# Ledger of designs, part 27: VH-VL binders against q9rc53r339to534

Target 1, 196 residues: q9rc53r339to534
Amino acid sequence: AQTHEFSNKLNTISGFLQLGKIDEAVDFIQKERKIQQEWIHFFIERVNDPTVSAVLLGKISQAQELGIDVDIDPSSQLLTPLQERQQELLVTMIGNLLENAFDALLASGIENKKIYISFTDMGDDFIFEVEDNGPGIPPQLMESIFEEGFSTKEGTHRGFGLALVKKAVHELGGAIFLEEGELGGACFVLTIPKHE
Short names: E, the ipSAE of ESMFold2; O, the ipSAE of OpenDDE; V2, 0.75 times the mean of E and O plus 0.25 times the DockQ between their complexes.

## First folded at step 12 (VH-VL; framework fv_trastuzumab)

Design J2 (at its last look DockQ between E and O 0.89; V2 from the best seeds 0.75)
Fold by OpenDDE, look of step 12:
Structure J2 (fold): chain C 196 residues (1-196), chain A 118 residues (1-118), chain B 107 residues (1-107)
Amino acid sequence: as target 1 above (196 residues)
Amino acid sequence: EVQLVESGGGLVQPGGSLRLSCAASGFTFSNYHIHWVRQAPGKGLEWVARISPSKGYTRYADSVKGRFTISADTSKNTAYLQMNSLRAEDTAVYYCARGGFRWPFDSWGQGTLVTVSS
Amino acid sequence: DIQMTQSPSSLSASVGDRVTITCRASQSIYSYVAWYQQKPGKAPKLLIYDASSLESGVPSRFSGSRSGTDFTLTISSLQPEDFATYYCQQHYSWPRTFGQGTKVEIK
């Protein structure tokens, strides 16, 4: 099944061709290929879990389709093997955190939407961070955003995804919390003990 | 071998400016963070600033915000610290150090002395 | 900011002695504490990271441990080259912060 992003890229290529812009089409293809190769190279070197890599790559593609620039701290590393349940829940948590960021950014109307992902396996705990340059989260809501059914006054439903994340991380004996990021928006931090 | 080499230190008057350089070698520059850490004479260590050369993201200590600017040139494997509006309390040996996300400072330069005095 | 309270500020010891330096974090920083050795006129050198991980090339007489927010650097048998100033540092949050330092002097 063709992803919307893939379809969009094909449309772009088709557009160039229809316009007789062969060089532009070739350049576009080469650029996309390069980007893809760079990501693949990064994940091969820095992430030993193919499922986690696949999820991240998928979300990166989705973000691109949405006009959101996603980047990863180049020093990020996840080479410690995950237990099966850890993997399953981590994938769920990453997916939901990124979706939450997408929603927040799209609702904000902010230009130059950006998500920055960082992770490490250096310590006794895995740390995973998802940061955006959206409006952030007011201190008064920092606890309530993780409650099921939580809705902002504007009708934005953020509570279900984050509630699931909270539940998942707690199952693993970890924690989720907000920190000050570098992009000015929300910065979610997941801590997961390597050994339960 | 990982190597960091600081340069650019010297004597400057209060209110003056100075630019420090940190030349890196022996590792993939863009895969790490570069930090500046300073040490006043006879005192402890103080973190000053950090940059991700690959991404350009920066962080600063409150004591230097608005006055110091950290930057990097990946083509030269060099990080910089532009110091403006220097104060006497900025007098210190300035070290550049390598780090990463939630990493320690695993490599340090030899340091360069900055003296702010009238 | 996260404060790293290091103690003692100085100590005197002899070659062969067991030396212990402690650092307490003002809040939970998990295991993200590093220890550095600094000799006069030289840059700090990383000894321990992640509370208890020994940096490559560091002698095994150095070790680190954690108990909650309390961190300890131990030199099991002090050697002549170990007389220096030691610093703890948290590498968990921003800003990065150091302990005040501990000068290990010869008795």
Scores: ipSAE 0.758, ipTM 0.885, lowest interface PAE 0.7, mean pLDDT 92
Fold by ESMFold2, look of step 12:
Structure J2 (fold): chain C 196 residues (1-196), chain A 118 residues (1-118), chain B 107 residues (1-107)
Amino acid sequence: as target 1 above (196 residues)
Amino acid sequence: EVQLVESGGGLVQPGGSLRLSCAASGFTFSNYHIHWVRQAPGKGLEWVARISPSKGYTRYADSVKGRFTISADTSKNTAYLQMNSLRAEDTAVYYCARGGFRWPFDSWGQGTLVTVSS
Amino acid sequence: DIQMTQSPSSLSASVGDRVTITCRASQSIYSYVAWYQQKPGKAPKLLIYDASSLESGVPSRFSGSRSGTDFTLTISSLQPEDFATYYCQQHYSWPRTFGQGTKVEIK
């Protein structure tokens, strides 16, 4: 499967052009370029790792396709260099945490679906936080959500996302846990030591 | 030069209200968190509230929840603390401070005194 | 809430002395501890963040260290301008919490 949001945007532009609405097409393109340029400028300033930047930008674009509003805390920064293995596993963990948030929000009846991302390299650990305004995780399920096959339906490929995150973060000597967030849904926190 | 300037302190009776202002300059206001931290006379420091001005997310100490409201006007680079139902134990110097996601308070204002007394 | 237990509450020292102030967190906060200096009638000033990182413009006689949940501020050779109250603070989780303070007095 492909992202439908990019295709929908192209169809919108084509529709304006086919109707002879040139000014409307130009306005639409300029709005979309401004949003992309703002994200690119943020990542250039705040994230000194092009692979992590690419994953975040890709997930933001995917969220737009899904009708999910994503914000990043503007004080976030990742300027400390990642070791190659840290980069590889961090990309996997960020991707899986965001996919988990997408799934939870899409299954919900919540209007104005939101995800909020925060990260810092201020201390001895990298810290990443992904929260949503979905239904949250009941305390009694907190350990089981990291088990292989949790929520697996119709195959072994489903339900591996959070288990993979737990395995990956432990390989890096870090931890994953739930915290009360600002949006009322799930708030996952990753901690990764900078040096092992 | 990073500056935070508090204003709006004064004498108020118990049960009264007061609004504090924190005017920021020398940095991009919307890129940081703004906090209020208070210090009762002769006592230590107590964090009161935080806002992320660009997103409007807020947090409060349990001691002030439901009575105090933090807000921000990004067009004026100013944060506010609306203090309602004031009590004697709210008497303190109130500092405005700059922070971020899991950051220390790296810049502080001079403080403004709030006295709650009859 | 994470308690930050700071000791001593006060100490007397002479110029040139080595001064040590300790702070213990009630649970893991990694290295997310700051130290502030406050002189009477003035706002706190950040000295150290992330347990051991020296803020710009702070003299090198100030240092910080961590052992587990125990954190230490050290002033290697006390100067006249260092007589003040010092606070530790965790900047890891909500609510942010401070130690009770340590008043460093001249003897």
Scores: ipSAE 0.652, ipTM 0.817, lowest interface PAE 1.2, mean pLDDT 88
ESMFold2 (binder alone), look of step 12: mean pLDDT 94; pTM 0.954

Design J3 (at its last look DockQ between E and O 0.79; V2 from the best seeds 0.68)
Fold by OpenDDE, look of step 12:
Structure J3 (fold): chain C 196 residues (1-196), chain A 118 residues (1-118), chain B 107 residues (1-107)
Amino acid sequence: as target 1 above (196 residues)
Amino acid sequence: EVQLVESGGGLVQPGGSLRLSCAASGFTFSNYHIHWVRQAPGKGLEWVARISPSGGYTRYADSVKGRFTISADTSKNTAYLQMNSLRAEDTAVYYCARGGFRWPFDSWGQGTLVTVSS
Amino acid sequence: DIQMTQSPSSLSASVGDRVTITCRASQSIYSYVAWYQQKPGKAPKLLIYDASRLESGVPSRFSGSRSGTDFTLTISSLQPEDFATYYCQQHYSWPRTFGQGTKVEIK
């Protein structure tokens, strides 16, 4: 099954070809290849867990399809081996956090949508951060957003994904919280102890 | 060997401007954060600003927001601190330091003295 | 901002002494505390990071520990070259903040 992103890229290439713009098509292909290679290189060097890498790469692709620019702090590192349950839950949490960011950004109508991901295994805890440049989260909602079934007045259901994240992180003995980020939107921080 | 070398310090009048440089070598510049940390004479250390050269992400201390701008040129492996509207309290030795996400400052330059005085 | 309350501000010790410096964070910062040594006219030097991890090249007589929000730098046996000012620093949140410093002087 072709991803929408893949289909979109193929359509772009096809468009160039139909227009007789062969050089542009070639340039586009080369650019995409380069980007992909850069990400692969990054993950090979900085992330030892292929499943985590795959999830991140998939979400990056999805973001691109949505017109969301995703970047990763280049100093990020995850080389400490994860336990099986840690891996499973981390993947779940990362997926849900990024989906939540996607939803927030798409609903906001903000131009130049951006997500910034950072993670580290330097300390006693794994730290994973997902920051966006969306509208942020009002202080009054900082606790409620993690509740199941939480719905904003506008009918946006943000509560289910975050509730799942909270449950997952707690199972691992960790925590999730909001911090002030650099982009002006929401900055979710996961802390997960390396040893339970 | 990791090296950071500051330059550009000197004497400036209040309200004046100064641009500091931090030349980095011995590591992949774009994989780290560069910080400015200052130390007033006989005082402690104060973090001033940070940049991620790869993405251009910056943070500032409240004491310098709106007056200082940190930047980086990856082609030159150099970080900069543009200091405008300088005040007497900005007088300090300014260090550049290497860091990362949730990292300490693991490498420091020798520092450059900035003196703001009439 | 996260405050790092460092104590004492100064201490006098002799070569061979055990020296302990403490830093208390105003909130939980997990293990993200670093310790630096600074000699007059020189840049700070990283000694300990992540509360207890010894930086490469640092003598083993230096050690760090954590108890909640309390962090401790210990020099097991003070050497002549250890007379300096020491700073704790949190590398957890923004802005980065330092302790006030502890000057270790010769008795």
Scores: ipSAE 0.771, ipTM 0.879, lowest interface PAE 0.6, mean pLDDT 92
Fold by ESMFold2, look of step 12:
Structure J3 (fold): chain C 196 residues (1-196), chain A 118 residues (1-118), chain B 107 residues (1-107)
Amino acid sequence: as target 1 above (196 residues)
Amino acid sequence: EVQLVESGGGLVQPGGSLRLSCAASGFTFSNYHIHWVRQAPGKGLEWVARISPSGGYTRYADSVKGRFTISADTSKNTAYLQMNSLRAEDTAVYYCARGGFRWPFDSWGQGTLVTVSS
Amino acid sequence: DIQMTQSPSSLSASVGDRVTITCRASQSIYSYVAWYQQKPGKAPKLLIYDASRLESGVPSRFSGSRSGTDFTLTISSLQPEDFATYYCQQHYSWPRTFGQGTKVEIK
């Protein structure tokens, strides 16, 4: 993932330069530097788990390659230590939720693709929220999206992502919900009790 | 000291418009949500709208969707509530308040009165 | 929307009394309940958040507790400055919603 990500960024810069689009190449480089620095600073101060930080940073980088604008609510915090199993399963769940959001947005044709991530450890549960501005989930599919083998992805039949999330969150005694988001797309909410 | 100061309230006719301001100080504005909460005379509290720190992520109560617009200018540490198509039911003291993702309202302004009356 | 049902709507008490105010959420909100105090003509003031955590500068006679979707604000020994209206509020989901309020009056 690191090798393809780096190569894609170099190819993008090279493409701008080969087309004589020097201002666009400079803008791309400056944007990448700023995004990297700001996210590293955020994770140092707001997320006290290096594995969760790494997954989020990796997904932000992946989203940039895909033309998807990812923001994390700056009031988000994860300072309470995760138990080992919570960390393992949370990383899996975050990854799968973000991949589903990427797939939905890429299939949508929307030009201004957005994902908004929010999380907190303020209460007795960890809460994570992933919202996109894609097409959302039709009401008739809301229970089906968690079934093993289900997929609405064009050209692929990878149907394990949300089923894995549901199994993982159930193992932790938590839940996953769909809520109505203000971005117009899907809004998945994970709740994970701090005590098993 | 965290401080929120509302302004812009007044008397308007039904169907009219008014713009409220919330000037913030004593905290990093971009790290918090700003909310508007209203209280009709002699009544309880009703949440109205929220803007996230980036200024691009908003939420509204159903009673005001399409009529009210919340915005922010981070360079001035100020949030705004543009209120259009005002109704008698919008008569209230409007407070601005500070929050975050699933946070309480930990700081409040003193409020500004909006009266909608013919 | 999550409804917060607060009880009682008012009560009369004397200085030194122990006062309890209850609030019930219409669905699970975990511990994400705040309590506010509001005096006439003034803005609400945060007392308790996350059901039981005391906001900085709030006297220790205030406490909060949770049992499932039932939440309680307790004032262990009422003081003259505590006569006010109290509101519960869920800070879990959108829209944020408040209880109807409880006016604590001098007996």
Scores: ipSAE 0.506, ipTM 0.748, lowest interface PAE 1.8, mean pLDDT 87
ESMFold2 (binder alone), look of step 12: mean pLDDT 93; pTM 0.949

Design J4 (at its last read DockQ between E and O 0.92; V2 from the best seeds 0.86)
Fold by ESMFold2, fold request of step 14:
Structure J4 (fold): chain C 196 residues (1-196), chain A 118 residues (1-118), chain B 107 residues (1-107)
Amino acid sequence: as target 1 above (196 residues)
Amino acid sequence: EVQLVESGGGLVQPGGSLRLSCAASGFTFSNYHIHWVRQAPGKGLEWVARISPSHGYTRYADSVKGRFTISADTSKNTAYLQMNSLRAEDTAVYYCARGGFRWPFDSWGQGTLVTVSS
Amino acid sequence: DIQMTQSPSSLSASVGDRVTITCRASQSIYSYVAWYQQKPGKAPKLLIYAASHLESGVPSRFSGSRSGTDFTLTISSLQPEDFATYYCQQHYSWPRTFGQGTKVEIK
């Protein structure tokens, strides 16, 4: 089975070829190969956890299919080993934070959708940030967004992702909160103690 | 060897402008953050501005917002601080420093003196 | 803004003395405190980061510790080259902020 992103890339190449734009097709293929290698190099050098690397790479690919540009602060690092439970819950939290950012950006209609990820293991706590250039979180909703069932979308089974993140980070003895980020949208920060 | 070299300091009248440069070497410039930190004569250290050169994200101290602009040219491995509407209170040695996401300033230049005086 | 309250502002000590300098953050900054040494006419030099991690090439007589929002730099046995001004700095949030400095002078 083909992925949505794989199909989109094939359609783009096919479009260039059908329009007789051979050089443009070649340039597109070369750029995609270089981008993939740069991400693999980053994760090998900066992230000493293959499960976290796989989730981030998978979400980056998903974002590309959705027309969302994802960047990671190049000074980010996660070289300190994660305990098994930390890894399991961090993967869940990263996934949910990124899905929340995807949803906010797709609903916004904003052009040039961006997500920026930053993380460090330099201190006694792991710190992860996920931010977007979407509409942000109004101050009056800041406590509500972590409650079960909260959603700005109509639907029965929406609104559990951020509540899940809050429960997960608290199980690890950490915290989640909002900060002012680089992009002007929502900026979620996770802090996770390395040792309780 | 990580090296940061500042230049462009000097004497300027109030209301004037100066542009400081920070030439970097010995590391991959676009993988780090570049900061300006200043120290008034006989006083402590004050953070002024930061740029993330890879993506162009900037932050400024309240004392300089609207007057100072930090920028970077990754092809030259150089950061700049454009200082406009200078005041006597801006008189200081200006240091360029290397950092990262929630990092200390792990490398510093030698500093360049800016004097704002009538 | 996070205030870093550093004390004392100056101290006199002899070669071989154990010296402690303290710094208090006005709110939680986790372990994200650095300590710098600055000699007259020179740029600051990083000694300690993340409260207790010794920067490469820094002598082992320097150490750092944390208790909540209280941070300490210790020099276990002062050497002649250690007479300088020391600054703490939080590297957690924006703006980055420094303590006002501690001048360590020869007695």
Scores: ipSAE 0.817, ipTM 0.905, lowest interface PAE 0.6, mean pLDDT 89
Fold by OpenDDE, last read:
Structure J4 (fold): chain C 196 residues (1-196), chain A 118 residues (1-118), chain B 107 residues (1-107)
Amino acid sequence: as target 1 above (196 residues)
Amino acid sequence: EVQLVESGGGLVQPGGSLRLSCAASGFTFSNYHIHWVRQAPGKGLEWVARISPSHGYTRYADSVKGRFTISADTSKNTAYLQMNSLRAEDTAVYYCARGGFRWPFDSWGQGTLVTVSS
Amino acid sequence: DIQMTQSPSSLSASVGDRVTITCRASQSIYSYVAWYQQKPGKAPKLLIYAASHLESGVPSRFSGSRSGTDFTLTISSLQPEDFATYYCQQHYSWPRTFGQGTKVEIK
């Protein structure tokens, strides 16, 4: 099924063509292609795990459909091999954190929705960071948001997702916490030891 | 080879302004972070500011917030530090350094001297 | 802010000596500590990053270790070119912070 974003892009191309604006159509297509190629190039160079790359790419696409701009810190790197269980749980955690961000941003009603992802394998621990420019999380809720069944008016699935993330990261001997980020909203940090 | 070259240092009166430049070469500028680190004469190192040229995200030390502005021009592979309302305590050698997300400073320029004096 | 307490402020040693410099972080920063060497009139040079990883081109006599929030730089056998000032730095959080420095002087 065609997504709204995909349909919009096709309509734009069709519009240019109907107007005889061939150069504009070509430029538009090339721009979109370039963006896609840039993402692929980034993941090929910076992420050694195809599964993690695939999940991130999928979420980026989903974000675009939702009108959410996603950026990844270009210095991010994941070249250290993940153990099988680490990979499985990391994918789950990343997925849930991004879904949580989507929900928060959509509920906020802000016009320029943004997510910023950063990760590194430089130290003894993998660090993944998912940040949004939403309303953030008040201090009094910073612990309870990870509890199963926790719900706010902003989303019914938020508590379930974060609870799962907390459980998963703890299984790996890691941690999840909030820090001050670049965007002013919620900034979730995952730390996962490379070796248990 | 990775190179960072600072310029723009000099003598300025208190309350004055100065703009430093950091010209980068030998690497993809937009794939890294650029930092300014300063060192007062005979003193230790102090981090001043950071920019991610790709996204324009900036961070500042409390000591310079509201007075200094870090920026970057990716087309020129150059980072800048606009310093306003300069104080005597801002006197230092200013280094630009390359970093990244939770990275160390793996490359440094040779620094440029800023002297704030009446 | 994360404080990096470095010790000693200075030490005297001879060529061939084992030298140890310590830095304690005020809170957990995992392994995100770097060590730099600085000679007079020169920019700092990265020696160690992520507590124990040797930067490319740095001699193997330099090593780093971590115990909780305590970080150690070790020079196994001091060479004439190693007389300099050394700094620890956390590269975990903002603002980036340095230790006070340790001047290694010739005995």
Scores: ipSAE 0.890, ipTM 0.956, lowest interface PAE 0.5, mean pLDDT 94
ESMFold2, look of step 12: ipSAE 0.774; ipTM 0.885
ESMFold2 (binder alone), look of step 12: mean pLDDT 94; pTM 0.955
OpenDDE, look of step 12: ipSAE 0.868; ipTM 0.941
ESMFold2, look of step 13: ipSAE 0.774; ipTM 0.886
ESMFold2 (binder alone), look of step 13: mean pLDDT 94; pTM 0.953
OpenDDE, look of step 13: ipSAE 0.859; ipTM 0.936
ESMFold2, fold request of step 14: ipSAE 0.810, 0.782; ipTM 0.904, 0.881
ESMFold2 (binder alone), fold request of step 14: mean pLDDT 94, 94, 94; pTM 0.955, 0.954, 0.955
OpenDDE, fold request of step 14: ipSAE 0.887, 0.888, 0.887; ipTM 0.956, 0.956, 0.957
ESMFold2, last read: ipSAE 0.802, 0.802, 0.800; ipTM 0.900, 0.900, 0.895
ESMFold2 (binder alone), last read: mean pLDDT 94, 94, 94; pTM 0.954, 0.954, 0.952
OpenDDE, last read: ipSAE 0.887, 0.890; ipTM 0.956, 0.957

Design J5 (at its last look DockQ between E and O 0.90; V2 from the best seeds 0.82)
Fold by OpenDDE, look of step 12:
Structure J5 (fold): chain C 196 residues (1-196), chain A 118 residues (1-118), chain B 107 residues (1-107)
Amino acid sequence: as target 1 above (196 residues)
Amino acid sequence: EVQLVESGGGLVQPGGSLRLSCAASGFTFSNYHIEWVRQAPGKGLEWVARISPSKGYTRYADSVKGRFTISADTSKNTAYLQMNSLRAEDTAVYYCARGGFRWPFDSWGQGTLVTVSS
Amino acid sequence: DIQMTQSPSSLSASVGDRVTITCRASQSIYSYVAWYQQKPGKAPKLLIYAASSLESGVPSRFSGSRSGTDFTLTISSLQPEDFATYYCQQHYSWPRTFGQGTKVEIK
């Protein structure tokens, strides 16, 4: 299935070729290949769960289609095996958090949209962090955003996704909360105990 | 072997500037954070700044915000701390250390002394 | 900021003694506490991370534990080379913060 991103890249390549810019086309292809290889290499080294890797990679691709730059802290690591239910719910939570970030960023209208992902398995808890450079979340709404059906005046359906995340993390005996991040927007932190 | 080597310390007058360097070796520089930690004479440890060399993200302690700038050159495996508008209270041994996301400082340099005095 | 309240500020002990140093965090930081050893004129050395994980190369007489927001470094049998200053640190949030330090001196 041709994703919009894939289609766009093909169009770019086609454009170069139609213009007789063969070197540019080759360069473009090589750059894209390099980026893809770098991500694959990162996930192979730092994430032992291929499902989690696949979800992250998919979301990175989606972000690119949306004009959102996604980075992962290079020191991130997830090598501790996940239980089946942990994996399932983590994938759900990651997906929803990133979608929420996408929505927030797209609604903000900022030109340089960024998401920064970090995770670690160093402690007794898995920690997963999703940060964006959007408008952030006012202190008054920090609790309400996790309620089901919560809608902002901006028409964003943030309430359903975050509510699901909250439910999922609680099922795992963990927590979700907001912290001050590096990008100035919202920074969601998931903590999941390795063992209950 | 992981190694961090600080340099650039010295005597400077209040209001002056100094640039510290941290040369790293023995590990993939871009996979970690570089931290600066300082210790005033006879005092405890204070975190100063952090950088992710590969991504360029930085954090600063409130005590140095607006005056200090942390940077990195990945081609040289070197981190820097540009210190401007130095104050007497900035007098300390400055250490660079290796860190990461919610990571301890697992490797330290030997430190370099910065003395701010009239 | 997260405060790390370390105690005691100093203690005197003899070789072979059991030594315990404590740090209390001002809020929950889960298990993200490190312990460092520093000798005069030297850089700190990581001993324990993630509250209870022993850094590679560190003697087994060092151990860390957690109870809520209370963290403890224990030296089961103090050795001559262990006389130093010890610091706790939270590596959970920013800014990174250290305890005040504990100087372990010879009795």
Scores: ipSAE 0.850, ipTM 0.931, lowest interface PAE 0.5, mean pLDDT 93
Fold by ESMFold2, look of step 12:
Structure J5 (fold): chain C 196 residues (1-196), chain A 118 residues (1-118), chain B 107 residues (1-107)
Amino acid sequence: as target 1 above (196 residues)
Amino acid sequence: EVQLVESGGGLVQPGGSLRLSCAASGFTFSNYHIEWVRQAPGKGLEWVARISPSKGYTRYADSVKGRFTISADTSKNTAYLQMNSLRAEDTAVYYCARGGFRWPFDSWGQGTLVTVSS
Amino acid sequence: DIQMTQSPSSLSASVGDRVTITCRASQSIYSYVAWYQQKPGKAPKLLIYAASSLESGVPSRFSGSRSGTDFTLTISSLQPEDFATYYCQQHYSWPRTFGQGTKVEIK
């Protein structure tokens, strides 16, 4: 996903230059360099797993194209090494949680779409949190959202993503649940034991 | 060395206002949470509020929601607690502390006393 | 809110004694418990985090342990500088909540 977006950015720069808009091209380059540099520095310093870093960077880029503002809590850290199976399943779970948040926000009609990501390896369990400012989850649906095929909207999403997350986290001995967040939407929390 | 220095405490009548400051040094301010914890005289510790300074996300204890506002100025490495509509039960030493997402409080200021009395 | 029930509220001990302080969480908080020491007129000082991890610069006579939602701070051999009030605190969720404290006094 990064390769495709990179090529599009090169085409934008080329377009500015072909139209003689040199100042606009320079401004675009400086803005993109600063944004990418800040994320890369964050991931190098705070996330020891390159595969998890790549998934998060890819999803941040996808969110930008969708008009969704994604933040990561700067105190987040994942410096404890992941076992191979933990990495594989965590990547799947993060991807599906973020896709779920994208779908909810895009269906909502909210103008200032936001996602907030937080994670820590401070204790004996890894904890990941994905929050959005979308419509949230009614209490009556709390258990149903993890069932295969659950969907509140026909044809837009089959509802397999959260069921896959629940299955994956169970395989790792962990749990997924909802928590009260500060954005007013859904706040999904994953807990994953470091040692089984 | 990591340092947090509170200021702005004092004596205030009920219904009054105060603004506390927490000046931070010795660490990258924007990488941490700044939190306020208070301790009434002779009593235990009570968490009050938290800010993630880089993004401005906040949380408040129910006892202070609507009356207190936490904020931060990352250019000055300083967090603030604006306390309005003060009540006698707000009388306490107010500490600022360094934290993070599901972190302990690993550094504390010396505290500043707020007394609310007629 | 997650309640932290700490016991005892106070104890008297002599230099060299082994001291044990207990804290129970009202729900699962995994290992996310910290222990603080506070001397009169001073701010709390972090001793233990994540139930059993010793903070840098804290003497090894301090240790922490967990059994389910029960957490324990142990001081293996009290020293004169250890007479203080000790607090447990969950650092799992907001609001952060503390035990009510245990004052360790000279016998």
Scores: ipSAE 0.742, ipTM 0.874, lowest interface PAE 0.9, mean pLDDT 89
ESMFold2 (binder alone), look of step 12: mean pLDDT 94; pTM 0.957

